# VH-VL binders against Large ribosomal subunit protein mL46 (mrpl17): the designs that were tried, part 8

Target 1, 243 residues: Large ribosomal subunit protein mL46 (mrpl17), of Schizosaccharomyces pombe (o94398)
Amino acid sequence: IQSSKPLSNSTPLKGCSVGTILIRSPILTRQPSEFEKSIYKYNAELWNELSDPLPAEFYFKKGSVGEKDWQERQKTLKGKESPFETIFGKERKEMESNKLLDSATHLQSRVTEADTKNDERSTLRSLDKSLYLLVKKSKSSGWQFPNTPVTSSEKALHLLCQDLLKNILDENSLTWLVARHPLALLKTEQEKTFLLRARLLNGLDVPNLQNVYDWVWCTYDELKNKLSPSSWDSVKNILSDRL

## First folded at step 21 (VH-VL)

Design z62 (from z48 with heavy chain Y56F)
Fold by OpenDDE, look of step 21:
Structure z62 (fold): chain C 243 residues (1-243), chain A 123 residues (1-123), chain B 107 residues (1-107)
Amino acid sequence: as target 1 above (243 residues)
Amino acid sequence: QVQLQESGPGLVKPSQTLSLTCTVSGYTFTDYYIHWVRQAPGQGLEWMGWINPSGFYTYYNQKFKDRLTISKDTSKNQVVLTMTNMDPVDTATYYCARDTGSPRYWSGYFDYWGHGTLVTVSS
Amino acid sequence: DIVMTQTPLSLPVTPGEPASISCRASQDVSSYLAWYQQKPGQAPRLLIYDASNRATGIPPRFSGSGYGTDFTLTINNIESEDAAYYFCQQYDSYPYTFGEGTKVEIK
């Protein structure tokens, strides 16, 4: 049990900053690929064909709204020709199945108002992807992860990050630091920034940021276009489209 | 012609809440940021905050953060400034000003100003 | 906060002469500086933006220069109508801050 000597020389990390990779996790599942949709459809059809009609009497009271809905759904399902016939008659049944899928699953349009308006300040954009917060400190500054200079060596980096998040986010924003240890080190010509990972827990509430000049919630792909090359290179392997 | 017009009470008692309305005309209301700036008598200009074109985002000067609220009524083409706990030191001419920027990006400088409204805080 | 210092605070000028007002920022504001003219009882009027660009309708006699921390507003061939207060404003960082103002008086 080698007593790791406490690194006592708290030399004030002059010129160091602490930052955060604040993540809004995906809220929606990824849109299935056409292939996945086809598999899903096939499986659904297979299950429907293999499922012996359980006597409706077991599940629904005779004459109940639930029974009627079930009967109507069964009528729609029984009329669907075998998956093999649907391969050749694809055009008409895809329209009806898409209408039924559209009608049954009021699948809330995965496209939000924020998406349509291209509101990059909103956490309600790109619901199927992770969003990463970038900020500007000034008009002349570039996009960067939220960060603050380490002024005192006495305060732990994770506490500084918490203070940072509290300073820039509104009181209604809930964040969680994933780890107390830095995930990445950004080295710029002038400064070293230790980045800690945090998550926004209430991604449906759009925070109105303060004490920054501007902010943007970026997808993984958008980060490349906004971050400096050096910053991007430091984080590109640590981040993903769905984190 | 672009016009901004401030309206509100000219007199407010100490500890009361000020409410000012900026009515805008002559352009698309939802395309520009609106800022509030005040000027105490014989003093310089003090920036208070802005509201974005959609009204969803605001930024406040930290000096006023706890007392200042800026809101937007798009249906009336109005921006409303509310400031609580007024003090005699808050006596000033209050201006609303239009930012020259886009709906996404503000410029930070103002091309059109209201005429200003004098607010006196006195008992 | 970025402090904007204007010099001089009062500038008496003879008609036809040039006037120069300096604005110094306590921090680098790049080119994000505006100049305003304010006449008594009126709202400020934008003269210059981005340190050197004249706003629409501003006479050519008004010019701005500078970058970083030091900026200058120059009024060439000053006219009687130019009697006003002049303010610089930085808009690089929040809060936006203004200079104290320079009173230009016509002799």
Scores: ipSAE 0.872, ipTM 0.946, lowest interface PAE 0.5, mean pLDDT 86
Fold by ESMFold2, fold request of step 23:
Structure z62 (fold): chain C 243 residues (1-243), chain A 123 residues (1-123), chain B 107 residues (1-107)
Amino acid sequence: as target 1 above (243 residues)
Amino acid sequence: QVQLQESGPGLVKPSQTLSLTCTVSGYTFTDYYIHWVRQAPGQGLEWMGWINPSGFYTYYNQKFKDRLTISKDTSKNQVVLTMTNMDPVDTATYYCARDTGSPRYWSGYFDYWGHGTLVTVSS
Amino acid sequence: DIVMTQTPLSLPVTPGEPASISCRASQDVSSYLAWYQQKPGQAPRLLIYDASNRATGIPPRFSGSGYGTDFTLTINNIESEDAAYYFCQQYDSYPYTFGEGTKVEIK
């Protein structure tokens, strides 16, 4: 076993971690018609177009009344909570509620062996729904999104996220980092975790994870039962915008 | 009566590949995780990894990751340890051990151990 | 890796009296600690799991205690058949690690 050199000249960032919301997108269980394919493509494009917040300078002229009002609302918001997601998330939730009432395009899932055996470690479970990766670092720890400490300010968060995914996934897994900036912040008494979003590109090739004690692929509805209440509250509205 | 029995060569030359077989009986083979543990002569025990009941999931101690494969043959009630590029430091008694967990979850401690097989690595 | 330190490494015992073996983990392992007995030429035998629970068929003279980093195996009313090698194992974190063992022998 190789020893690690101490980082004598750098100051580690105390209580700071980066993590990943890794998503296995729904996998179609039947061949859709050409019309159904166009609807799925349209919904996927809407998902991508509505995924990221836009910076304030996109919406406001410098020094305008709208910019001042927006900046004052930022000052009244606490911590790392995203004010853009608060504003747009509420409006998206209302539009999604109306869209859900009109939904006639629900994907028909095929029951797989993973569903029959309730194999929560398989990406072949619940093919008609998004699955989110949760891990345990030890037998005694709780379920959490995969994460790693930020030990130096010299490496960008998205590069640490890529290293994290390489460390926990097998060599056959292909991932795509949706954005290079964090989408959410999880806080505990001692630790702040910045979350980035990623997609698992080859979900039919079931990964065998490493460097975690255990893992589970959860539907959105199952996340509430696995995550701590504070972690759930931090992500539930952000994830509800992703079909 | 639950029984685990290791079998394989007692002597292996350096750089060769070791293959050990754990044959199990006295319980439903598809209900338990199986671990491998080794003990160098006069030294402590070292956990190597596990395989789940179906044989699909495995986990390896990072020390052995590039050399170690654990597999199952359910038709023969056997778990096979394969370790490449053997070195004299790998001389040890190798045990297979049954986890006490369920088909989907391991507990991490072992209620039944095999008798062990000594593997010596020398020229 | 979590280092498991056993004390003592050798323990001469007198039949009929209690004996204790300590196991210290280098970091918190909660209650996820097991104790095993191994007699020469025999398979290891699970004694205690989850720090304090006796495994099936283990005599009541064996007991375990502890939580976090400090654990103890106690053998009350030592019998001559208890002469063996004893070791602890943590299973909270990968890789699972074992203590160096304690040789218990009748004096």
Scores: ipSAE 0.739, ipTM 0.883, lowest interface PAE 0.8, mean pLDDT 78
Fold by ESMFold2, fold request of step 23:
Structure z62 (fold): chain C 243 residues (1-243), chain A 123 residues (1-123), chain B 107 residues (1-107)
Amino acid sequence: as target 1 above (243 residues)
Amino acid sequence: QVQLQESGPGLVKPSQTLSLTCTVSGYTFTDYYIHWVRQAPGQGLEWMGWINPSGFYTYYNQKFKDRLTISKDTSKNQVVLTMTNMDPVDTATYYCARDTGSPRYWSGYFDYWGHGTLVTVSS
Amino acid sequence: DIVMTQTPLSLPVTPGEPASISCRASQDVSSYLAWYQQKPGQAPRLLIYDASNRATGIPPRFSGSGYGTDFTLTINNIESEDAAYYFCQQYDSYPYTFGEGTKVEIK
C-alpha cells in the first residue's frame, strides 16, 4: 500500500548525481566610522597601559629592602621581557591580530593582483561580486558545478555534498552548506543532478583544488558563457539576486 | 635556445629525501607550466605532476601526493622536485618537461624535455 | 588510470617504406594524444600533438590520426635517422599516461 511518509531518500537511485553551487561571497569591507576607530584606539591604549611596570612607590616604603630588591629586578627586566609584558603581551598580540579589528580599520583594495592578471582560479578576483565554482572532470569535458554520483539511497544528499567539497578543496578551505535541500535540478536524458548551495567562508585564502582537472571562479555574468544552455537556464533565475 | 637541465644526487638511500633541481634557460621562465616525469629502467614513463608559472598552483599524481612536493624559485630559474621516503622501486630517470600552454593554462603535452638524471635508490 | 597500449612493441623497418604505430586508450581521450620520439642518449622529442598536428620542426613524413580510443602514428618514407623509441601520451584525464613504447629499428 501507498503512504506519503516513507518516500524520502530511502529509495534506490540510478543515474543520479549531487552537486554543489559553491559561492565566494563579495568580500569588500567597509571603512569603520570615526566613532568605531576611536573605540579601537582606546582599547589598544588601555592594553598598552596595563603592560607598563608600576613605579616602586606603589609597593614599598621608601628606602626599604623590598624597594631595593624591586629596583634591581626592574633593571634586569628593562633588558628582558617583564612578567607583565609576557602575560599582557600575549593578549595585546591577540587583539592586534584580531581579524575583526583589522577588517574594521582597513578598506580592502577593489582591484587585486588576481584581477590584474585575470587569474580566474583565484578567489581574490572580483572582490565586489559573488564568485561561483565551476570544474572540469577532464580536458574534454565541459564546465559544470562540482558533482559526485549518488551510489546509495541511504546517504543524504547534503552529506554527499560535504564529502564532495572535502575531496576537491584543500585542507585550509572552510565551507558551509547553506541548506540541506536542493535548490535546482539539472536533468539530461540519462542523468539527474541535484544542486545544493554552499558558501566558501574563508575566501581570502585561495584554494588549490584537487581531484578535478581544472577549475574557475566565475561571476554570475560569466556563468552563461561557461555552462551548457540547459544548465544555465536551470540556475539563472535562482542565482540572479546575487551579483 | 630552450634548455631544461636536471641536477641532483645520483644515489639516494632508502627512506631518505630526494631533491632534484630543474634549471631552465632560453625562454621566459614565468610563461610555462613545468612537469616532472620519471622512467624506471625497462619500464614506461610515469607522469608525476606540474607547477604553474608563478609557483602558486601545483597538481600531483595521486600515487605520489603524500611524498611529492614541486616548488619554484623564479630568482634562480629553478623548479625543485622533493620526494620523501625514497624506496628502491623509485629508482628511475627523472625528467623535467615544459608544457606548451600559456601562463594561465596548461596544454598537457611537452615540447621540451631535460636530458634526465638517473636516481638510484639502494643501500 | 587510462591504459595506453601500443602495437607493435618492436617494428623493424626498411628505409623508404611507410611504417605505422598504433596506440589504443582504455577510455575515450577525445583528440588529446601526443606522440614522442626518443633516440638513445637524447631528450624525448615531441612529434605530434592533439592526435594529428605536427609539432614545430618535425619533418612532414610524420603524421598522426585517430580520435577517441584508437590512434596511429605514420612515418612515410622511413629514413635511417628514424630508428628510435616512439611512445604515445594521453592528456585528457589525470594522471597523464604513456604507452609502453615501440622500438623502431632498421632491418
Scores: ipSAE 0.741, ipTM 0.882, lowest interface PAE 0.7, mean pLDDT 79
Fold by OpenDDE, fold request of step 23:
Structure z62 (fold): chain C 243 residues (1-243), chain A 123 residues (1-123), chain B 107 residues (1-107)
Amino acid sequence: as target 1 above (243 residues)
Amino acid sequence: QVQLQESGPGLVKPSQTLSLTCTVSGYTFTDYYIHWVRQAPGQGLEWMGWINPSGFYTYYNQKFKDRLTISKDTSKNQVVLTMTNMDPVDTATYYCARDTGSPRYWSGYFDYWGHGTLVTVSS
Amino acid sequence: DIVMTQTPLSLPVTPGEPASISCRASQDVSSYLAWYQQKPGQAPRLLIYDASNRATGIPPRFSGSGYGTDFTLTINNIESEDAAYYFCQQYDSYPYTFGEGTKVEIK
């Protein structure tokens, strides 16, 4: 009966961390180029012109009995307040005013309040670009991808990432791990950080992060200025402006 | 002059909810983070959490996370602290304090304090 | 949580003498340390921020020093009005934590 040697205390993987590249995907389409805007305008104008009712002369010969009858009918139609308008005219005006208010789908300015206020903590900024979450663990620490030390080899990295995200994000934040395998490895002199890719599914709901000192949602271009050179070099080819 | 003033009930029964209001004046209300700090009688200071100038973001000491809510009414220049399930151990003087930082970046230290309000939790 | 330990907890001082209070952090907090004075029945008053910077209106007799884990508040030529509790606070990491306080008493 060979005494099964006690399973060696899995030496905490000293210096290994797991992190996440959490992405808010673009919410809006890319801003159309001036050329695209011009084409759109042209097409809109063309459609409007094509939708113009044919001149009355197309349907009726000038001075014809048909034209006169049509004109007379048009006069009678303009004057008769449809009993329906008398009864429902207020509701119709309200509906039309509400439809005009609703159809004033004010092209929601592509610029959000978060953009105007430069609120980097908001997922509602830069709607046409991907945002990447960076955090600070302390005031003295640099910006980094959310990460946690790997304390046990028993738990899969993707589960650790899920726990990390649950710990940092609000309960209302929905995240999806794109893959169970690391996308990138950040190597420092003292630490290895495996990065998994995740997506924020409800980017319209601004998460209020906890258990971090601070956070920012960065565009691809902004990452370069906030990340360490080594971290940036490790992720610059994997990430993009629109991912 | 910058002023912060806490107001609320001086007595709360166990298991009840505490609501305190911090009224601020003498500066632009939307420019500074407001923190809550409490001090039990004869004890040290305990940081509870903050609310950002816009009121959109809050941070809570994990100790209070499940019981504490901080909100802001910009129209009244007020910050409200709500804490549920009060216990005698929560008996303390409660302070609101202004952070010295900018709207984007808080400093983490406090230049102006309210006078504090004593809250006693007793049956 | 970062534990802030103050020493001594009580400091009797003769007027005109210097007083020194130590604050030790359980981990490195860089320079992110503040000192407060609290008189009985009053709110804390900011004395020092970023370990060594005097707050506005604070007399020159108050000075702070230190970096990392060890910090010191020094009160030179202590006056009777300096009788109070003094607290250190770290603000490097959440939660922000305070020392236990040091009671400075005038002999």
Scores: ipSAE 0.877, ipTM 0.950, lowest interface PAE 0.5, mean pLDDT 87

